# VH-VL binders against Protein PLASTID MOVEMENT IMPAIRED 1 (PMI1): the designs that were tried, part 7

Target 1, 154 residues: Protein PLASTID MOVEMENT IMPAIRED 1 (PMI1), of Arabidopsis thaliana (Mouse-ear cress) (q9c8e6r131to284)
Amino acid sequence: LVRIGMQKLSCLLSVEVVAAQNLPASMNGLRLGVCVRKKETKDGAVQTMPCRVSQGSADFEETLFIKCHVYYSPANGKGSPAKFEARPFLFYLFAVDAKELEFGRHVVDLSELIQESVEKMNYEGARVRQWDMNWGLSGKAKGGELALKLGFQI
Short names: E, the ipSAE of ESMFold2; O, the ipSAE of OpenDDE; V2, 0.75 times the mean of E and O plus 0.25 times the DockQ between their complexes.

## First folded at step 2 (VH-VL)

Design s2 (framework fv_sibeprenlimab; at its last look DockQ between E and O 0.03; V2 from the best seeds 0.00; counts 0 for: pae E 15.7 > 2, placed apart)
Fold by ESMFold2, look of step 16:
Structure s2 (fold): chain C 154 residues (1-154), chain A 121 residues (1-121), chain B 111 residues (1-111)
Amino acid sequence: as target 1 above (154 residues)
Amino acid sequence: QVQLVQSGAEVKKPGASVKVSCKASGYTFTGYYMHWVRQATGQGLEWMGWINPNSGGTNYAQKFQGRVTMTADKSISTVYMELSSLRSEDTAVYFCARGDWELLSEYFDYWGQGTLVTVSS
Amino acid sequence: EIVMTQSPATLSVSPGERATLSCRASQSVSSYESSYLAWYQQKPGQAPRLLIYGASTRATGIPARFSGSGSRTEFTLTISSLQSEDFAVYYCQQYNNWPLTFGGGTKVEIK
């Protein structure tokens, strides 16, 4: 796709991976990781160090950073506000030693976070630049949850 | 050519209110935020807050909460800042300044000429 | 709120000399690759004029003798060869968080 007349915004997506929690006992002993990547390509994908499940939890407590660009049409003098092109990221939990296992995937569009930070959510005089996420897991991990904190820097 | 033209100087008594206007031209009025910044004589600059002329949304600095009201009239591309319960300490030049709504671009490339508001007993 | 502190309050400089103005923030106003800091020039009876944004990017029409540098909490504005029209008050401003805040100003005056 051609981006004639668009400008680019250099961004750093930050992902604080807190924990995978409430996991079934059958998962104790597995080594888990969390991967974050652009939905359309594995280029620049990052993942946590492996974390072993103990007592139904894998406590990652690790922050991942992903460099990216978000393209936008700047606000013009004719009443059009700036518009951001979609920038979806894919997040998933995986088992290091059993990568055939699937625990579900989640998509977050960075352009929507940017829009919310600028337009829709700012409280007590501070900009919102962090979002707490708690996603239900699937497959062998059903009943469990993945806790993350997302943010961006420009 | 972007231009911000403010209303003329005002003299007020303590306890009164003042309403300063800022008329925008040369750009799409609803595409940018308008900020208000004041400067007491011989003093630095103090940010008062912003209005989004598109939505009417506002954000006021805590110091002015309860005394300041910002409004916009899209039909004439004009924002207003009203400050009530005036005190002598409110004597200042009041500027409107255009800010980009784009994320973390809240520096001011265009300013109004300033409106002197004098509050004296 | 983020407190911006400028020094010196007054800087006496001869024409043709280099002027260096300092601005400190009470908290970082930078992220990974960006600094959310602007510099303005103000002459008596006039509105401020934007000189620098992003800590180091000159605004449109600003002469090359003006340069900005720094990151996180420490920033400088440098005028490499001071001209007669450069005698004014200079303010730094952070736009990392609300409330937006300005430094107290540095008056650059003829020595």
Scores: ipSAE 0.000, ipTM 0.510, lowest interface PAE 15.7, mean pLDDT 85
Fold by OpenDDE, look of step 16:
Structure s2 (fold): chain C 154 residues (1-154), chain A 121 residues (1-121), chain B 111 residues (1-111)
Amino acid sequence: as target 1 above (154 residues)
Amino acid sequence: QVQLVQSGAEVKKPGASVKVSCKASGYTFTGYYMHWVRQATGQGLEWMGWINPNSGGTNYAQKFQGRVTMTADKSISTVYMELSSLRSEDTAVYFCARGDWELLSEYFDYWGQGTLVTVSS
Amino acid sequence: EIVMTQSPATLSVSPGERATLSCRASQSVSSYESSYLAWYQQKPGQAPRLLIYGASTRATGIPARFSGSGSRTEFTLTISSLQSEDFAVYYCQQYNNWPLTFGGGTKVEIK
């Protein structure tokens, strides 16, 4: 789609799914997956291969890629940065064999990452950045955490 | 366009079973969960459970566990909901409703027309 | 389970006036900046129709006079100018936790 008056960036979101760790012993043996999708639609959703929990951890060590577009309004004058349209993504851990279980959900707005990166380019000259994410889990996975590394290319 | 067409009204005795069908069309059948929601006359909506037509996986509300069975026939894009040991309190309109494929976005964008199930002596 | 409470049970409104419907959750149905709350409209003899999802996003084909707001435990559906076809029962539904649960509904009737 083309938005009148706005600019479009092609973006590749990279999600390095490191591990789910510190999981309760009750989860040992379960096959887990991590899903990344646009918040408002399942179209384009990606997920890791299933990984079994062993000794309280599931080591995915897998990187997921999502192609998308981000829209923004150009900066008006000096000192007024570009304004990006929100592009929220949903992240969650799920049990392949137990669909009724929920372990929490997390949202990251890609536009915020891009905005931060643009600001860094202006001040530090760094274009490519990575964000380490460690999210606490809930439900039966309470006490555990999901470790991810987020990046993007434009 | 997306359509969910349910089977006709049923009249049952207490203790009997009823099986309602929901035929889907206009979209990839295996790409969405199918939920069942019922509504007693003049009352609100009650979620019963979902089925994954692709894998056959199900998740039933605790209230109906042991009494409800949801199945799917992919060859004819049809989902079935069977409720056993019927009671007068089970008298309601039963709806099938399409839900998101993923676990955490379960709102219903399309509904069947509903099937009235009457349980009476 | 999360209990959804709608108020008022019945709302009498004149055509052209604003209607405000409330939905309360017994616990938060939001995570970070996302709310997992949907609104439906149901007319007699018909199936419910999706109006709003994500607390504030209108479904396809829904008129602009319908809007949703709120977060955590308090949500509102607003009909800015009630039309004759808007007299119906409205339900809220959370999809933050299993089991999925609905509010008791608010009947919007003509004043």
Scores: ipSAE 0.014, ipTM 0.619, lowest interface PAE 7.6, mean pLDDT 90
Fold by ESMFold2-Fast, scan of step 2:
Structure s2 (fold): chain C 154 residues (1-154), chain A 121 residues (1-121), chain B 111 residues (1-111)
Amino acid sequence: as target 1 above (154 residues)
Amino acid sequence: QVQLVQSGAEVKKPGASVKVSCKASGYTFTGYYMHWVRQATGQGLEWMGWINPNSGGTNYAQKFQGRVTMTADKSISTVYMELSSLRSEDTAVYFCARGDWELLSEYFDYWGQGTLVTVSS
Amino acid sequence: EIVMTQSPATLSVSPGERATLSCRASQSVSSYESSYLAWYQQKPGQAPRLLIYGASTRATGIPARFSGSGSRTEFTLTISSLQSEDFAVYYCQQYNNWPLTFGGGTKVEIK
C-alpha cells in the first residue's frame, strides 16, 4: 500500500475469452458469460456477451479490454530492480439465467505478468506477452475448464 | 522536461575508435534503457543495442558484437557508446534513444540530437 | 530477424490531400489484440520523432490527422489532410522481437 517514491504505469489488460469447454451435459442450453474485474472492487468490471452452451461448450471467442494503472518503484542506482505493487484481477464464469450458480473464481496478478515479461527479457532475451490460461471449473461445471489468453499493452 | 544531449561531431581515421556520450536529464535515469541507433547518410535507421543504466547490462545487435561497448555513469546520468576498428562504412549519425524496458516497450519516445561520426582516410 | 518493408519508397502528395503509407513485416509483430509496431517522422538534420506506438496509439502531442492501423504483418500510417510541416521521411519499427528492426522509410514529398 506504500506508494511513496512509486510511479504510475498505464496498462491495457487484454483477455481473449476462448471457451468454457468439456462441460457436463446438464449445462447444455445455459447462457454463460465471463466477468473480469479488479479483485478489490466491482467498479470497471467487464463481461463477455452471453454465449449458450452447446454440446458441452460455450465458444465465446471474444476479447475484453480493461484499462488500469500499476504502481511500481523504479530500479535504483544501488542495483535494486523495479518492484511492482500487486494488481490482482478476478476472473469468473457466470450463468445469465441462474445467477446463484458458482463455477469457481481465479485471481491473476497483472504485476506478476509484467514482472515475468521483464525477467524473461532481461535473462533469456525472450519476450513473453501472451499467457494461455486453462482453469478447472467447479460446482455444476466440475470437470469443465475455462480457456483464455491474457496479454497486456503499455 | 526530458532531454538527451549528445557529444559533438567526430572525424576519425580507419582503424580508430570513437566514443560518443549521451547525457540524460528530466527523468529517473535508471528507470529506462538507453538504446543506440545509427543512420548512414541518406540511409535508414539501424539498431545497435541497449544498455540498462542501472545494472550496466547490455545487449548488442549481432553485426556490432565484438566492436561496440556501451557503458553508463549513474553519477552524471550519462551513457557512452564506443565503436572500435572503424571503417568508412561506419560513417553515420549516431543517436541515443530512450526505451522503457520496464514497460517492455522498445519504441523510442525521446531521442538525442545525433552525433555525426565521419571515418575517412 | 524480422524484415520490415515500407512502400512506396517515395510518395508525392499535394497539401490538403490524404497520404497512406504501408509497412509490412516478414512475420507477425502482433500478439492477440496488441501490435508491437511504432511509426516515426524524421525531417532533414533532425532526430526521429515518435508518432504512433502499438500500431494505433498516438504519442503525446501528435496531431489527430496522424492515424495508424493494421495488425500482424500489414500496417498503415495515414495522414488525413497533409500540411506543409508533414513533408518528411517516415519509418516503421517493430519491437516484438530482437533485434529491433526498422523499415527502409517512405519519403513524403510535395507534388
Scores: ipSAE 0.000, ipTM 0.488, lowest interface PAE 17.9, mean pLDDT 85
ESMFold2 (binder alone), look of step 16: mean pLDDT 93; pTM 0.953

Design s3 (framework fv_sibeprenlimab; at its last look DockQ between E and O 0.02; V2 from the best seeds 0.00; counts 0 for: pae E 15.7 > 2, grease 19.5 > 18.9, placed apart)
Fold by ESMFold2, look of step 16:
Structure s3 (fold): chain C 154 residues (1-154), chain A 122 residues (1-122), chain B 111 residues (1-111)
Amino acid sequence: as target 1 above (154 residues)
Amino acid sequence: QVQLVQSGAEVKKPGASVKVSCKASGYTFTGYYMHWVRQATGQGLEWMGWINPYSGGTNYAQKFQGRVTMTADKSISTVYMELSSLRSEDTAVYFCAREYSGYDFPYYFDYWGQGTLVTVSS
Amino acid sequence: EIVMTQSPATLSVSPGERATLSCRASQSVSSYESSYLAWYQQKPGQAPRLLIYGASTRATGIPARFSGSGSRTEFTLTISSLQSEDFAVYYCQQYNNWPLTFGGGTKVEIK
């Protein structure tokens, strides 16, 4: 159901999962993972290998790759930029052996990252294709943060 | 009802340290993160880091890593921010700010302390 | 680090008139219709006060004359009928990414 005039952009989303840190002492010893998937579908979901919490940190140091497509309307040449259709990805920390625990969910729309990269090229000539993210956690992990670096390839 | 009351103004020489306190009342102290934000004269607001008063966990802005230490004393509902190796550019008003306790993506501040002026002068 | 740029630096407005303040982010602080942007008011000698969060949601006790709008990289705070107590400095703040960053402020002063 692609609209006439839309173009298809093949993207590779890269997610360097650095660490979950500042976790409560009660979480030491838990095995954690990080899942990344399209918000609307489980298809193509990826996750890290389990990482055990030690001294309030789970140091994943693992890069995930997710293949996807982003649809867009081309720029019209009269100063209107390309418009990218939303491509939201869901990120969440999970406990491998305690699936009932919730630590919060975060959404990043890849189309917005692409739009920012395009705008920086158009106005400043800069390429920005990597973003550092440090997200607050909730639930049993309240007070902790999830550190990751996002990027994309076209 | 919610109140954050900070310690008084301080004058320090370069190279010294300062420890500012922030006493909380009117809410469950351990249920909310506390942040520190400073404001130099003629400058905007600058985030320094946060502390989880329940666990004692901290996260410092990279600019202050190695010079700042944040601690909490649950028994008196008080957080502290200590800044070492002071320079003249550290002259600022230092605020404690309570993080809103919302469910997802919470990092904005609903209550602020009155501010503590720290002057660094030789 | 996300750079927040506010304009104008100073805005002179008569009481009862509309004030419009702009805040621009160096990268998107929104996804879908969720925006990770707050506005604060700071009066002379006082701490900042939360006005708006989520780009457009008024904090408890904030008068309806304050409204926020915008998405992605461009945000606006509007004061629809400026009162004498509204002359202050206004800051935007993003909470999408570490470190948390504030705009440089817009001073709203009596014309």
Scores: ipSAE 0.000, ipTM 0.513, lowest interface PAE 15.7, mean pLDDT 85
Fold by ESMFold2-Fast, scan of step 2:
Structure s3 (fold): chain C 154 residues (1-154), chain A 122 residues (1-122), chain B 111 residues (1-111)
Amino acid sequence: as target 1 above (154 residues)
Amino acid sequence: QVQLVQSGAEVKKPGASVKVSCKASGYTFTGYYMHWVRQATGQGLEWMGWINPYSGGTNYAQKFQGRVTMTADKSISTVYMELSSLRSEDTAVYFCAREYSGYDFPYYFDYWGQGTLVTVSS
Amino acid sequence: EIVMTQSPATLSVSPGERATLSCRASQSVSSYESSYLAWYQQKPGQAPRLLIYGASTRATGIPARFSGSGSRTEFTLTISSLQSEDFAVYYCQQYNNWPLTFGGGTKVEIK
């Protein structure tokens, strides 16, 4: 059904993909990419350019941008704070030439980042927060990690 | 709206080359990868390779490496597939097929040309 | 390369009956929450037509009687109530590994 009484917030999610690092020697030479998409659909997914692993690292140094909407119920006079509907994004590392390999998947609920950002948006001196993420990898990349920075603008 | 129109049937002698064209319309030509797939009479589909019309970049199946060349002409929204050193086994219908464009790396085909029959016989 | 095997080669079905087509990959064509498998329909003298991608997602304009399922190496295309226009050859295609490969096809014909 239509979301009665809900507002729509337009936002731009920025994902600075720094590196996949501390990778096992067996990963050297593979071309890797990082994919970001809404958890429920592959539509609108964004990916980095392929980056080859050298000396245990693939240094992407690429920023991805995703436009999105989050629905919310405004704060009301009955003491209820603003309520945001979950907006989960799926992040994962993949091998361009070996798509059967899986290195783990990570979910970030954008609504939680938005909640924190909105609370501080109108406060004197508050700036949009940047979130540093560093996730452990699995499978053939076990022992390695994916480093990225999330940013958010509304 | 989207249309892929291929050139007409060809009859070639063994050792000759054939160049098949595929003219695209109804979408942004440089926004989508184009693949070539062939099919011998009464047989299955065989992938040959792809071209990125924007960059001219290509990737060919190993079986055709050294014999196939794919090119694109942006001015007329046309992709070409040239196959050289033809053998009787190359007798097939050749299709161009558009890769779904999106933010993922899909390799399935949403639109196909009508096919071009290439007959190689002595 | 990944070898795609379809069975049966020919399936005889009466209109209104259910048709079930099988596609097997020599190695997994799934990763993460994605299965990189498509199904196409081809009628005599025509180009293939996309039916399903991602193993189970119907392409735009494809009737609901067509459904896909499966993961890893075993996939199925089901036509729940076969119509006269559904008599055709059906091909599966994997797009997980290079080179892209197709199955040998299943011909669905009138019983």
Scores: ipSAE 0.000, ipTM 0.511, lowest interface PAE 12.4, mean pLDDT 84
Fold by OpenDDE, look of step 16:
Structure s3 (fold): chain C 154 residues (1-154), chain A 122 residues (1-122), chain B 111 residues (1-111)
Amino acid sequence: as target 1 above (154 residues)
Amino acid sequence: QVQLVQSGAEVKKPGASVKVSCKASGYTFTGYYMHWVRQATGQGLEWMGWINPYSGGTNYAQKFQGRVTMTADKSISTVYMELSSLRSEDTAVYFCAREYSGYDFPYYFDYWGQGTLVTVSS
Amino acid sequence: EIVMTQSPATLSVSPGERATLSCRASQSVSSYESSYLAWYQQKPGQAPRLLIYGASTRATGIPARFSGSGSRTEFTLTISSLQSEDFAVYYCQQYNNWPLTFGGGTKVEIK
């Protein structure tokens, strides 16, 4: 088994869903939601409250939290960083009233965020790391963007 | 049982402000949008705006932009609607209304407060 | 904004008779096979009460004599057999686009 000998890290993923912006006028009045889930399973999926598009924008202003574990192999010797097992999450905007509509799906690997934090950031201060995400939307929402702020706490 | 209980009637002079409260009970307060709708005597219904009690986000009708402020106090499950620069035309019964929202069907106002009469007169 | 027009303004009906109320939208309030139209009943001194949502779905506790139909710009509320407690003002409301708008109402009165 791949996880034999690996260490487990408890992690809190925070997803601040800011807004879907620059949406076409044709979407005005639609109720939208944002879903965050593990890529491989729907278990533990979280969603925002529905938000209706107004003037080309859906202002969610909501933070979602997901508790999860990340597995890693300890570093072997000096200069060898820890190797984290992939932990991909899916992010997508959906229309509450028109579930058949697709606006695109985005994947973020939490292990990569952690890896970046470990390698590039100092170990002093807060345990929270944050990344601003702006993703272009597709389908009927082409031209629009989904703005998120991702963070994690170890 | 879901209940929305509003504050009592108000009498104001032109130019003054009024703040109406709506206390919610019987459901998860932060789980539903709250709207304000007013009705002049013998007239129809006019939508004013909504507030997301969870995030505090709001959306006001253009007619009331700059003059209306909606807020929420989660600790007491209460939503407030403040209307400033009152005019005689603002004389009406003001209702809070819960917008039911699910992932399977469109919004609708499933519960209403009893209404608050606001009279604006010199 | 979407203008909602209700007709007639006043409907005189005898108890036991059928009442048909119309609601017209200035533009379609139906999208993606869903209609964003609700009907409310309001009695004097009371708040509106939800009757129908999604154009045709009765709210919980609403008698079967109430039914809604229509799509796009034309909608109808039907009371199959008017009861004494049904004399009231009825409003339609669209929630397809901001701002939310209501019809002017139809007063159902005793003939």
Scores: ipSAE 0.007, ipTM 0.611, lowest interface PAE 8.8, mean pLDDT 90
ESMFold2 (binder alone), look of step 16: mean pLDDT 92; pTM 0.941

